# VH-VL binders against A disintegrin and metalloproteinase with thrombospondin motifs 9 (ADAMTS9), part 30

Target 1, 201 residues: A disintegrin and metalloproteinase with thrombospondin motifs 9 (ADAMTS9), of Homo sapiens (Human) (q9p2n4r1735to1935)
Amino acid sequence: LPQNCKEVKRLKGASEDGEYFLMIRGKLLKIFCAGMHSDHPKEYVTLVHGDSENFSEVYGHRLHNPTECPYNGSRRDDCQCRKDYTAAGFSSFQKIRIDLTSMQIITTDLQFARTSEGHPVPFATAGDCYSAAKCPQGRFSINLYGTGLSLTESARWISQGNYAVSDIKKSPDGTRVVGKCGGYCGKCTPSSGTGLEVRVL
Short names: E, the ipSAE of ESMFold2; O, the ipSAE of OpenDDE; V2, 0.75 times the mean of E and O plus 0.25 times the DockQ between their complexes.

## First folded at step 21 (VH-VL; framework fv_modakafusp)

Design k11 (from g12 with heavy chain S104Y; at its last look DockQ between E and O 0.54; V2 from the best seeds 0.00; counts 0 for: pae E 8.6 > 2)
Fold by ESMFold2, look of step 21:
Structure k11 (fold): chain C 201 residues (1-201), chain A 120 residues (1-120), chain B 107 residues (1-107)
Amino acid sequence: as target 1 above (201 residues)
Amino acid sequence: EVQLVQSGAEVKKPGATVKISCKVSGYTFTDYYMHWVQQAPGKGLEWMGWVDPYSGYTDYAEKFQGRVTITADTSTDTAYMELSSLRSEDTAVYYCARRGYEWYDAFDSWGQGTTVTVSS
Amino acid sequence: DIQMTQSPSSLSASVGDRVTITCKASQDISNWLNWYQQKPGKAPKLLIYEASNLQSGVPSRFSGSGSGTDFTFTISSLQPEDIATYYCQQYSRYPYTFGGGTKVEIK
């Protein structure tokens, strides 16, 4: 069985984008092959739980008083806030790109993402400009359940920016991650830059 | 056109205080953070601290903590940097520089610089 | 504090040469690095933000690359007006810190 989309093209004579079974690290995984008409097809993983559980957000509200963390950190649309953070955005993901050589998700590939508000936001990232008082409002969510993949133990996030803070929660099996990230202004990203390390289950 | 116009050069004795102004035009003053940067002769750039003109919130580099005060006056669209207990090592050019509030913003506009000379 | 080590401290090149300047961070700063140009007697000017993005109005001969701790700034074809000192600057966290600068001169 083929180990990447280029091999699917060569070995099976396939020329159409679609789902194919590949042998990856000794396991059979279903991989979406995109760009099969070209010399450089790309491998994607279709997210079983889809857009509703796979998203990234930069939150658009800024507190009038940034020294506070009102509502015990809960989000409220009627906060005493400026609604003027132009970097705000929300992207949700149906598929994510994977580099099968390095076993990393390519967080900046947005080919199968929908940006419903503002700027595109890379997978596994979040941020805001809400508060200097450790009150992150930006959210991301990852759900790899059903894909045959999980995050490795080495998957880590870094916080960036003024008073940046992150609260990252990983499930024991590495298939679910949620994060709240922000600052005045702040963001979190995977520590390996644009890659997020995964393994086959 | 975005402009940051700083007050003129100053000559001070050790132990004195200097207060530099930075008047802005061509943008909404409260939509950007204002930072201050020191450049000593023959040396590189050193960040001093910043103010959010909207809220008045400030923070300072540890090196200048206790001697620097950064303020913003929204009625005149002017930021100030005051440095007290001047030492000969404070002889430098001082810049104001604005930064957007977005997490990816950089210092995209700078004042022309104010030369402060501290001599005994 | 994050230390930014910039090299070389100076260089001399001919018009049309490719110029490369490097900057190393003491800690991982992802891609939160800017490059500034400063001409004598003038304030710094932003050229590149987020390690590789060209600021509006900056000529395309300028470019940047890198992530993590190792960053590179390149002038693909040096022009006479590019005589300046170039600084890298991290903005991953306070205090913001700058490299020591690279003075670029024409031979």
Scores: ipSAE 0.007, ipTM 0.578, lowest interface PAE 8.6, mean pLDDT 90
Fold by OpenDDE, look of step 21:
Structure k11 (fold): chain C 201 residues (1-201), chain A 120 residues (1-120), chain B 107 residues (1-107)
Amino acid sequence: as target 1 above (201 residues)
Amino acid sequence: EVQLVQSGAEVKKPGATVKISCKVSGYTFTDYYMHWVQQAPGKGLEWMGWVDPYSGYTDYAEKFQGRVTITADTSTDTAYMELSSLRSEDTAVYYCARRGYEWYDAFDSWGQGTTVTVSS
Amino acid sequence: DIQMTQSPSSLSASVGDRVTITCKASQDISNWLNWYQQKPGKAPKLLIYEASNLQSGVPSRFSGSGSGTDFTFTISSLQPEDIATYYCQQYSRYPYTFGGGTKVEIK
């Protein structure tokens, strides 16, 4: 059985993009092979829950008074704030790129991401410039359930920016992660610049 | 062209207060944070603090906490740094420097510096 | 506070020489490091941001590398106009801190 999309080309003579079953770390996984017409196809994992539970957001509202955390930290778009944070954006993901050699999700690959607002936001990333009072509003969500993959224990996030804070929760099985991140201005990103390490379940 | 123009040299006695201005032009004042940096004669650079001209939010280095006040006047596009209870060690060149809102932004524009001399 | 140890404190080299300056952070600052050039009587000028990105308008002979705690600034071919003091600066967290500076002179 092929172990990557390039082997799919070699073994099956395939040249069309699509879902293929690959042997990954001893288990058969469904992988989407993109760029099969080229000599450098890429592997992607189709997310079962798609856009609804796989998204990244940089929230665009900034409080007039950054010393506050109004509404007990709950988001309200009718807040006393300016709405011109240039980094703001919302991206959702149907597929995510995986490097099968390093077993990492390449979070910066946005080929199968949909940016519905503002600027594209990498996978597993969130941020804002809402407040300096530990009041994060940016959100990200990861749901790998059904893919056969889970995040490893080494998967961590770092906070970046002024007064950056993050509240990140990962499920015990590593298939689900949700995070709230922000600052004045701040974000959270995977600690590894190369991506998020995953394992086969 | 982005310009940060600071007020002229100051000579003060110990215990006095100095207030330096930094007037900006060539960009929207409230779209950038304004920082202040101290440089004693023949010495390195030392960060003092910053202000968000939009909100007026400030934060200061511990070394200057209680003596420094940084403000911004959006009506005149001018940032200010006030240092009280001056001592001889405060003799230095003071710079204003702008920084964008993004976490990765650096001090891409500086004032020409203001020399403050504290002497009895 | 994050201490930035810069070395050497001074150096003298010939025109055309390769010049290397090192900056070490007391803790991991990722790539949140800038390099500035300051000529006598002038304000600092940004040369490199985020450890390795060349600021617009800056000659390509200037470069930076590194991540975490160890950083390097390089002038590939020293020019007479490069006589200045160079500073690294971390902005990973407050307070922002600068290296001690490296005075670069021409022989």
Scores: ipSAE 0.373, ipTM 0.768, lowest interface PAE 1.2, mean pLDDT 94
ESMFold2 (binder alone), look of step 21: mean pLDDT 93; pTM 0.940

Design k12 (from g12 with heavy chain E102Y, light chain S92N R93S; at its last look DockQ between E and O 0.38; V2 from the best seeds 0.00; counts 0 for: pae E 6.7 > 2, grease 19.7 > 18.9)
Fold by OpenDDE, look of step 21:
Structure k12 (fold): chain C 201 residues (1-201), chain A 120 residues (1-120), chain B 107 residues (1-107)
Amino acid sequence: as target 1 above (201 residues)
Amino acid sequence: EVQLVQSGAEVKKPGATVKISCKVSGYTFTDYYMHWVQQAPGKGLEWMGWVDPYSGYTDYAEKFQGRVTITADTSTDTAYMELSSLRSEDTAVYYCARRGYYWSDAFDSWGQGTTVTVSS
Amino acid sequence: DIQMTQSPSSLSASVGDRVTITCKASQDISNWLNWYQQKPGKAPKLLIYEASNLQSGVPSRFSGSGSGTDFTFTISSLQPEDIATYYCQQYNSYPYTFGGGTKVEIK
């Protein structure tokens, strides 16, 4: 069985993008091969839960008074806020790129991401300029359930920016991660510049 | 082209106040934080503080707390650094430098510097 | 405050030589480190950001590496125009702090 999309081309003579079954770390996984017409196809994992539970957001509202955290930190779009943060954005993901050699999700690949608002936001990334009072509003969500993959224990996030704070929760099985991140301005990103390490379940 | 243009050299007596300006062009003033850095003659760089031109929010290094005031005028795209109760040790070149909110956290653009001389 | 210890304070090398400068942080700063070049009478210029990323327009002979507490800046082949003082700077937390600087001269 092929171990990557390039081998799919070699073994099956395939030239069309699509879902293929690959042998990855001893298990058969369904992988989407993109760029099969080229000599360098890329591997993607189709997310079963898609846009609803796989998204990244840079929240666009900013408090008039950055020293406050109103509503006990709960998001209120009708807040006394400025809504002109141009760097804000919302991206959702149908597929994510995986490097099968390093077994990492390439979070910066947005080929199969949909940006519904503002600027594109990388996978597993969130941020805002909402407040300097530990009041994060940016969100990200990861759901790998059904893909055959889970995040490893080494998958961590770092907070970056002024007064940056993050609240990130990972499921015990590593298939679900949700995060709230923000600051004035602040964000959270994977600690590794190369992506998020995953393992085969 | 991004430009940060600072006001000219200042000569002050001890106890006086100096106010340096940094006028920007080539980008949206309110999309970047503005920082100030001090460099004494023959010495290294020392961070002083910053302002968010969008909100006016500021934060200062403890060393300068109580003597420094950083402001931003969005109507003229100009940041200011005011240093009061000047002493001889304040003799230095002062730089303004922009920094992105969080996509780019380095000082990628600097003013040309303003020399402040404090002497009796 | 985070102290940045930069070494050496000065060095002299020949054109074409490999030059290495180190910065050590008093605590873990991840990769939140920048490198700047300052020529006499001029403002600092950003060369490297996030420890290892080359700023746009900067020659490839400049590079940076490291994470945590130990960082290295390298000029693979020193050129005459590289005469300057170089500074590392952490932005892990306020107050931002700079290394003491390294004055690079040519023999």
Scores: ipSAE 0.067, ipTM 0.689, lowest interface PAE 2.2, mean pLDDT 93
Fold by ESMFold2, look of step 21:
Structure k12 (fold): chain C 201 residues (1-201), chain A 120 residues (1-120), chain B 107 residues (1-107)
Amino acid sequence: as target 1 above (201 residues)
Amino acid sequence: EVQLVQSGAEVKKPGATVKISCKVSGYTFTDYYMHWVQQAPGKGLEWMGWVDPYSGYTDYAEKFQGRVTITADTSTDTAYMELSSLRSEDTAVYYCARRGYYWSDAFDSWGQGTTVTVSS
Amino acid sequence: DIQMTQSPSSLSASVGDRVTITCKASQDISNWLNWYQQKPGKAPKLLIYEASNLQSGVPSRFSGSGSGTDFTFTISSLQPEDIATYYCQQYNSYPYTFGGGTKVEIK
């Protein structure tokens, strides 16, 4: 029973990227093995809900008057705004990398991410430079349903920046997290101390 | 090429006011925050405050509240730092520094520094 | 305010030596820490951002590591042109604060 993608190569003679069943923490988990033609294959989890429910955003609009929180915090493209925040970006994810030794999601591996606007944005992060009135517009979304994984309770987000806020909502079963993050300018990311730990269901 | 060029050295008496300029070139002035940093002789770096050149919004370190004014003139692409009621401990080199909007929020460009000497 | 405790305040080393400087933050700042080099009479220069990433054009002998509260800056093989004072700086929250600096000299 292989426990990582390198063992799949050794035990099965496999040389193609693809989905394989691995024994992880005593349970069977479906893992996408990438780079199987190399000596350093990587383990990924395919996201059942894909790009539509797994994304990270740095919002590109900045209010002309940063002391406001117009529309009760709702996003509007006709706002009194300028679209000039140079850190802006939107990335969506078909698969995420997992370190099977630590059971951590590697948020900065963008191999199976698609950046549709601006610069790449790591998994589980969001930000903006919209308002100093604690009016976050940047969003991220995580949906692990159907993957066999859930986030542990150890995962927490921290905010960086002036007037930075984060509003993080987790489902009780740990499969769904949404966040709204921003500042003037601000972002949120999983804490480096706790990381983004998962468990096998 | 990004450049931040500061005004020249100044000698002031206690109680006077100094206003230091920081003229930028090589980038869009209103896209980046401008910070000011003090370095007293033989001492480390101390953050004073910043301005958003687009909105005019400012914030200051508590140590300088009430004595510092940081402004931006978008018609000349120049930031200013004015420090009033000067004391001998204000003798220092003053830097303007551009803060990037990228994830790092690092001071990636600095002015050459302006020496202010306060002596009676 | 987040206090940054930098050590040592000064050090003396030979050309080719490995040099290590540490910073400790008074609270968790994730990896939101920069390192700067300042030569006498010059403005500071950014070397390392986000704790461990080399700024463009910075030699690979410089490196940084750490997260949370404990951070390390390393020069793998000290060169004569590395004589400077080095500062860490947190950017987790305002006021941005710097370590007290480490003066590096040749022995």
Scores: ipSAE 0.082, ipTM 0.656, lowest interface PAE 6.7, mean pLDDT 89
ESMFold2 (binder alone), look of step 21: mean pLDDT 93; pTM 0.939

Design k13 (from f15 with heavy chain E99G D105Y, light chain S92N R93T; at its last look DockQ between E and O 0.63; V2 from the best seeds 0.00; counts 0 for: pae E 6.5 > 2)
Fold by OpenDDE, look of step 21:
Structure k13 (fold): chain C 201 residues (1-201), chain A 120 residues (1-120), chain B 107 residues (1-107)
Amino acid sequence: as target 1 above (201 residues)
Amino acid sequence: EVQLVQSGAEVKKPGATVKISCKVSGYTFTDYYMHWVQQAPGKGLEWMGWVDPYSGYTDYAEKFQGRVTITADTSTDTAYMELSSLRSEDTAVYYCARGGYEWSYAFDSWGQGTTVTVSS
Amino acid sequence: DIQMTQSPSSLSASVGDRVTITCKASQDISNWLNWYQQKPGKAPKLLIYEASNLQSGVPSRFSGSGSGTDFTFTISSLQPEDIATYYCQQYNTYPYTFGGGTKVEIK
């Protein structure tokens, strides 16, 4: 059985992009092979829950007074604030790239991401310039349920920026992660800077 | 062209207060943070603090806390650094530097520096 | 505070030589490191931001690498106009801190 998309080409004579079953770490996983017409196809994992639970956001509203955390930290888009943060954006994901050699999600690959607002935001990343008072508003969500993959314990996030704060919750099985991140300005990104380590369930 | 132009050299006595100005042009003043950096003669660079010209929010290095005040006047596009209770160790060149706002915090533009001499 | 240990404190090299400067952070600062050039009597000038990005208008002979705690600044071919003191700076955590500087001279 093929272990990567290049082997799919070799063993099956496949040249079309699509879903294929690959043997990964001793288990069959469904992997989307992209660029099968080329000599360097890439592996992607189709997210069962798609856009609704796999997204990254840089929140665009900024309080006029950064010392405040109004509404007990709850988001209010009708707030008295600046709404012209140019770095703001919202990206959702139907597929994510996986490096099968390192077993990492390549969070910066946006080939199958949809940016519905503002600038593209990498997978598993969030931020804002909302407040300096520990009041994060940027969000990200990861749901790997049904993919056969889960995040390892080494998958961590770092907070970067002025007064950056993050509240990140990971499910016990590592298939679900939700995070709120922000600062003045601040963000959270995977600690590796490039990806998130995953394992086969 | 982005320009940061600082006020002229100052000579002060110990215990006095100095206020340095940094007038900007070539960009929107309120779109960038303004930082101040101290450099003693023959020494390295030391970060003092910053101001958000839009909100007026400030933060200072602990070393200067209680003696430094950084402000911004949006009507004149000018940032200020005031240092009180001057001592001989405050003799240095002081720089204003534009810091990023959009996830880029490098100091990409600097004033020419202001020499402050503290002597009895 | 995050200490930035820069080495060497000074060096002398010939025109055309490869020059390497190291900066070590006392804790992980990811890639939030800048490199500045300061010529005598002048303000610092940004050369590299986020560890490895060349600032616009800066010659390609300048480069930076590293992440976490260990960083390297390189001049691939030293030129006479490169005589200056170079500083690394972390902006991961307040207070922002600079390395001690490296004075680069021509033999």
Scores: ipSAE 0.332, ipTM 0.751, lowest interface PAE 1.2, mean pLDDT 93
Fold by ESMFold2, look of step 21:
Structure k13 (fold): chain C 201 residues (1-201), chain A 120 residues (1-120), chain B 107 residues (1-107)
Amino acid sequence: as target 1 above (201 residues)
Amino acid sequence: EVQLVQSGAEVKKPGATVKISCKVSGYTFTDYYMHWVQQAPGKGLEWMGWVDPYSGYTDYAEKFQGRVTITADTSTDTAYMELSSLRSEDTAVYYCARGGYEWSYAFDSWGQGTTVTVSS
Amino acid sequence: DIQMTQSPSSLSASVGDRVTITCKASQDISNWLNWYQQKPGKAPKLLIYEASNLQSGVPSRFSGSGSGTDFTFTISSLQPEDIATYYCQQYNTYPYTFGGGTKVEIK
């Protein structure tokens, strides 16, 4: 069996984008091959739970008074807020790109993402500019269940920014990660030093 | 064009207070944080603190906590840095620099610097 | 506070030489690192942001690389106007901290 999309093209004679079975780390994995009409096709994993459980957000509301954390940190659309954070955005994902050599998710590849508000937001990223009182509102969600992949323990998030706070929760099997991230202003992303590494289950 | 224009050089005695202004033009003052940076003679750059001109919220590096006050006046588009209880080691050039609140931007515009000399 | 260790503290090179300056952060800062150029008597000027992105209007002979804790700034072919002191700065976490600077001179 082919080990990447370029081999699918070469070995199977296939020239169309679509789902193919690849042999990855000795295990069978379903991979969406994009760009098969080119010499450099890309590998994506289709997310079984799709857009509803795979998204990244930079929250657009900023408190008028940044020293507060109102509503015990709960999000309220009727807050005393400006909606003026220029980095705000919401992206959801049907597929994510994977580098099969490094087994890393390429979080900045947005080919199969939909940005429904504001700026595109990379996979596994969240942030805001809501409060200086450590009151994060930006959220991300990762759900790899059913894809045949899980995150390794090496994946680590780093917070960046003024008063940046992150609350990252990983499931024991590595298929679910949720995060709340923000600051005045702040965000969380997978560290460039560790990347967002996956393994085949 | 973005401009940050600082007040002129100051000569002060130990124990005095200095207040440096930084007047901005060419952008919306309340859209960016204002930072202050000290550069002592023969030394590198040291971050002092910042203010959000919109809210007046501020924070300071531990080294300067208790002696520095950073403020913003949105009616004149001017930031201020006040340093009290001056010592000879406070002799330095002081810069204002704007920083974005998008967290991805760095100090992309700087004032020309204000020399403060603390002596005799 | 995140300490930024910059080396060397000074260097002297000929016109056309490749110049390399390094910064090491005391903890992981991902790619949240800037490089500034400061000429004598002038304010610093931003050259590189996010470790590797060239600021608008900056010549392509300047470059940056690295992530995590180890970062490199390179001038591919030193020119006379590049005489300056260069500083790295992390902006991952307040207080934003600078390296000690590298003074670059022409031999």
Scores: ipSAE 0.081, ipTM 0.659, lowest interface PAE 6.5, mean pLDDT 89
ESMFold2 (binder alone), look of step 21: mean pLDDT 92; pTM 0.936

Design k14 (from g12 with light chain S30T N31Y; at its last look DockQ between E and O 0.62; V2 from the best seeds 0.00; counts 0 for: pae E 7.1 > 2, grease 19.2 > 18.9)
Fold by OpenDDE, look of step 21:
Formats: sequence, C-alpha cells, structure tokens
Structure k14 (fold): chain C 201 residues (1-201), chain A 120 residues (1-120), chain B 107 residues (1-107)
Amino acid sequence: as target 1 above (201 residues)
Amino acid sequence: EVQLVQSGAEVKKPGATVKISCKVSGYTFTDYYMHWVQQAPGKGLEWMGWVDPYSGYTDYAEKFQGRVTITADTSTDTAYMELSSLRSEDTAVYYCARRGYEWSDAFDSWGQGTTVTVSS
Amino acid sequence: DIQMTQSPSSLSASVGDRVTITCKASQDITYWLNWYQQKPGKAPKLLIYEASNLQSGVPSRFSGSGSGTDFTFTISSLQPEDIATYYCQQYSRYPYTFGGGTKVEIK
C-alpha cells in the first residue's frame, strides 16, 4: 500500500487529485492528494467537520480604552471599539496539509482554506488587539475527529505580542482544540513555528 | 514623506527634568504606536517605553519606571518623552520611533535623535 | 527579560566580502527579530524585519535568517557605504531588547 501521494502515482499510475487510502504509521488513512499531475504532490487531510469547527480568527475590534475588559470578557461586536484593525481576518479550513514524514500539520498552508473576512489566518492561530487587560477575543478551533489523527502531547501554543494572553483547551483524546487569544496586540501560534505534531489514533 | 522631527539638544543639571518632543508628519499620528529609545554615548540601543497616541495607553521599561512619562498630543501630532530626576547616566541620545499595529511591524521610521547632557 | 547576544562585537572586512553577524536570544522569540543599521551620528535604519524580510528600499545584498533563538544577518558583498553598527532587536514581548551591536569596518 502506498505511504504517500507520490507512491500512489507510482503504484497506481494515478494523476488526478483526490482522496486515496494511504498506509500511515501502520494504519490505513484517507488522504487527499493534491498536485498529482506534478512530481511533487502534497498530502492533505479532509476535515470531517469542515469549516464550522476548523477556523482561525484575528479579531478586528479594538477597545477605545485598552485597560478594560467589558462584558466580563464576552465578545460584543457592538462595543465601543475601533473597527479598523488591519491584521484582522477569518479563515476556515476544509482540508489541512500534513507532512507525513514529520507527522506535522503544516499550519501555514492555506491552499484549501477559505478566508471570508480580512486577511488569511493560518491554521491553529488566533489573535487580536482588543485590550491590554487580559481580554482575548481572537479564536481558533481545531476538530480532527473522524480523520484518524489527533494532536500529540507535544502540541503546544505560544503567546506572542504585547500583553498577549491565551486560553486554550484540548480534549483528552487530542482531536479537539479551541483557543482564545489576543493582546494589545497579541496572538497565539503553534510553538514549533512550522506546524502541529499529530499521531495516528 | 514620513517624518519624525525631534526637539533640539538639552543640557540639564542633575535632578532636573527634561521633556523631548517628536512631531510627526506624512502619516496619521494615531495609526502608529510611538516608542522611545535611549542610546548612551558609544553604547547600544535601549528601549524605554511606548505610547498609543489614539488611546494614550503607555508602558515603560522597568529601568525608567517612575521617572519617565510618555505622552501624545493628537492636536499637534506630537509625542513627548519626559525624564525626571536626571542623573549623569541619563546623558544620551534619545530617539522616537514609530511602529505599526501589526505584529510583524518594526521601527520603520525614526526621529533624528535628541542629545541630552546631564552635568553639574 | 530576553537577552540578545550579538556576535561579533566588531569586524573588519574587505569590499566585496561576505559578512555574517549572529544574534542569539535567551529564549524562543520565533520570528520576532529585526535588524537595524546605524551610521555614525544617525538614527537607526530598519533593514530586516521578522527575521528574514527585507525592508522596502533596502539593497538585496542584505539578508536575514533564523528562528527561535538563533538568527543570522548577512551582507553578501560588503560595500563602502555599509560601514555602520548593526543591531538585532526582539519584539516578542516587553521589554523590547537589542543586541549589543556589531561594528562593521572596511579594511
């Protein structure tokens, strides 16, 4: 059985992009092979829950008074805020790129990401410039359920920027992660800088 | 053209207070943070603190905490750095430098610097 | 605070030489590292931002690389006008900190 999309080409003579079953770490997983017409196809994982539960957001509203955390930290778009944060954006993900050699999600690959607002935001990333009072509003969501993959214990996030804070929750099985991140201005990104380590369930 | 123009050289005695201005032009004052950097003679650069001209929010390096006050006057597009209880070690060139709101933004524009000499 | 250790403190090279400066952070700062050039009597000038991005208007002979704790600044072919002191600077978190600087001279 093929272990990567390049082997799919070699073994099956396939040249079309699509879903293929690959043997990964001893288990058969469904992988989307992109660029099969080329000599360098890439592997992607189709997210079962798609855009609804796989997204990254840089929140665009900024409080006029950054010393506050109004509404007990709850988001309100009708806040007394500036709404011109240039870094703001919202990206959702139907597929995510996986490096099968390193077993990492390449969070910066946006080939199958949809940016519905503002600037593209990498996978597993969130931020804002909302407040300096530990009041994060940016969000990200990861749901790997049904893919056969889960995040390893080594998957961590770092907070970067001025007064950056993050509240990140990961499910025990590593298939679900949700995070709130922000600062003045701040964000959270995977600690590796390149991706998130995953394992086969 | 973006310009940051600082006030002229200052000579002060120990214990005195100095206030340096940084007037900007060529861009919207409130769209950038304003930082201040100290450079002692023959030495490196040291970050002092910053102000958000829009909100007036400030934060300072611990070294200068209690002695430095950074302000912004949006009516004149001018940032200020006030340093009190001056000592000989405060003799240095002081720079204002702007930084955008995005995370990747650096100090892309600097004032020409203001020399402050503290001597008895 | 994040300490930035810059090496060497000074160097002398010939015109056309490749010049390399290193900056090490005391902790992981990912890509939040800038490089500045300062000529005598002048304000610093931004050359590289976010570790490897060339600032607009800056000659292509200048470059930066690295991530995490180890960063490198390179002048591929040293020119006479490059005589200056170069500084790295982290802005991962407050307080912002600079390297000690590297004085570059021409032989």
Scores: ipSAE 0.461, ipTM 0.799, lowest interface PAE 1.0, mean pLDDT 94
Fold by ESMFold2, look of step 21:
Structure k14 (fold): chain C 201 residues (1-201), chain A 120 residues (1-120), chain B 107 residues (1-107)
Amino acid sequence: as target 1 above (201 residues)
Amino acid sequence: EVQLVQSGAEVKKPGATVKISCKVSGYTFTDYYMHWVQQAPGKGLEWMGWVDPYSGYTDYAEKFQGRVTITADTSTDTAYMELSSLRSEDTAVYYCARRGYEWSDAFDSWGQGTTVTVSS
Amino acid sequence: DIQMTQSPSSLSASVGDRVTITCKASQDITYWLNWYQQKPGKAPKLLIYEASNLQSGVPSRFSGSGSGTDFTFTISSLQPEDIATYYCQQYSRYPYTFGGGTKVEIK
């Protein structure tokens, strides 16, 4: 069986983008091959739970008084806020790109993302410019259940920014991660030292 | 054209206070954070602190906490840095530098610098 | 505080040479690092942001790479106007900190 999309093209004579079964680390995995008419096809994983459980957000509201964390950190439409954070955006994901050599998710590939508000936001990333009082509002969600992949336990997030804070919760089996990230202004991303590495289940 | 224009050089005695201005033009003053950076003679750059001109919120590096005050006057589009209880090691060039709300946190425009000499 | 160790502290090279400056962070800062150029008597100028992105108007002979803790800055073909001191700066966490600088001269 082919081990990447280029081999699918060569060995099976396939010329169309689509789902193919590949042999990855000794196991059969369904991979979406994009760019099959080119010399540089790319490998993607289709997310079974799709957009509703796979998204990244930079929240656009900023408190008028940044020293507060109102509502016990809950989000409210009626906050005393300005809606002017220029980095704000919301992206949701149907598929994510994977580098099959390193087994890393390429978080900045947005080919199969939908940006419904503001600027594109990379996979597994969140932030805001809401509060200096450790009150993160930005959210991300990862759900790999049903894909045949899980995140390795090495995956770590780091925070950047003024008063930046993150609250990251990973499931023990590595298929679910949710995060709250923010600051005045702050964000979180996967650590470059660990990347966002996956394993075949 | 973005410009940050700082006040002129100052000579001060130990124990005195200096207040440096940074007048901006060519952009909306409240859309950017204003930072201040110290550079002692023959030395590297050292971050002092910042102000959000919109809210007035400030924070300072621990080394300067208690001696530095950074403010913004939105009626004149001018930021200020005041350093009190001056010592000889405060002899330096002081820069204002703007930083956007963007994720890169880059200082994309700098004032020309203000030389402060502390001499007995 | 995140310490930024920059090397070399100075270097001398000929016009047209490739020069490389390194910067090491005391902890993981992903790609949250900028590079600045400072000519004598002038304010610093942003060249590269987010480790590898050229600022608008910066010549393509300048480049940056790296992530995590180890970063490099390269001038592919040194020009006379590139005589300056170069600084890295991390922005992963307050306080923002700069490398000690690298003075580049023409020999």
Scores: ipSAE 0.070, ipTM 0.637, lowest interface PAE 7.1, mean pLDDT 89
ESMFold2 (binder alone), look of step 21: mean pLDDT 91; pTM 0.916

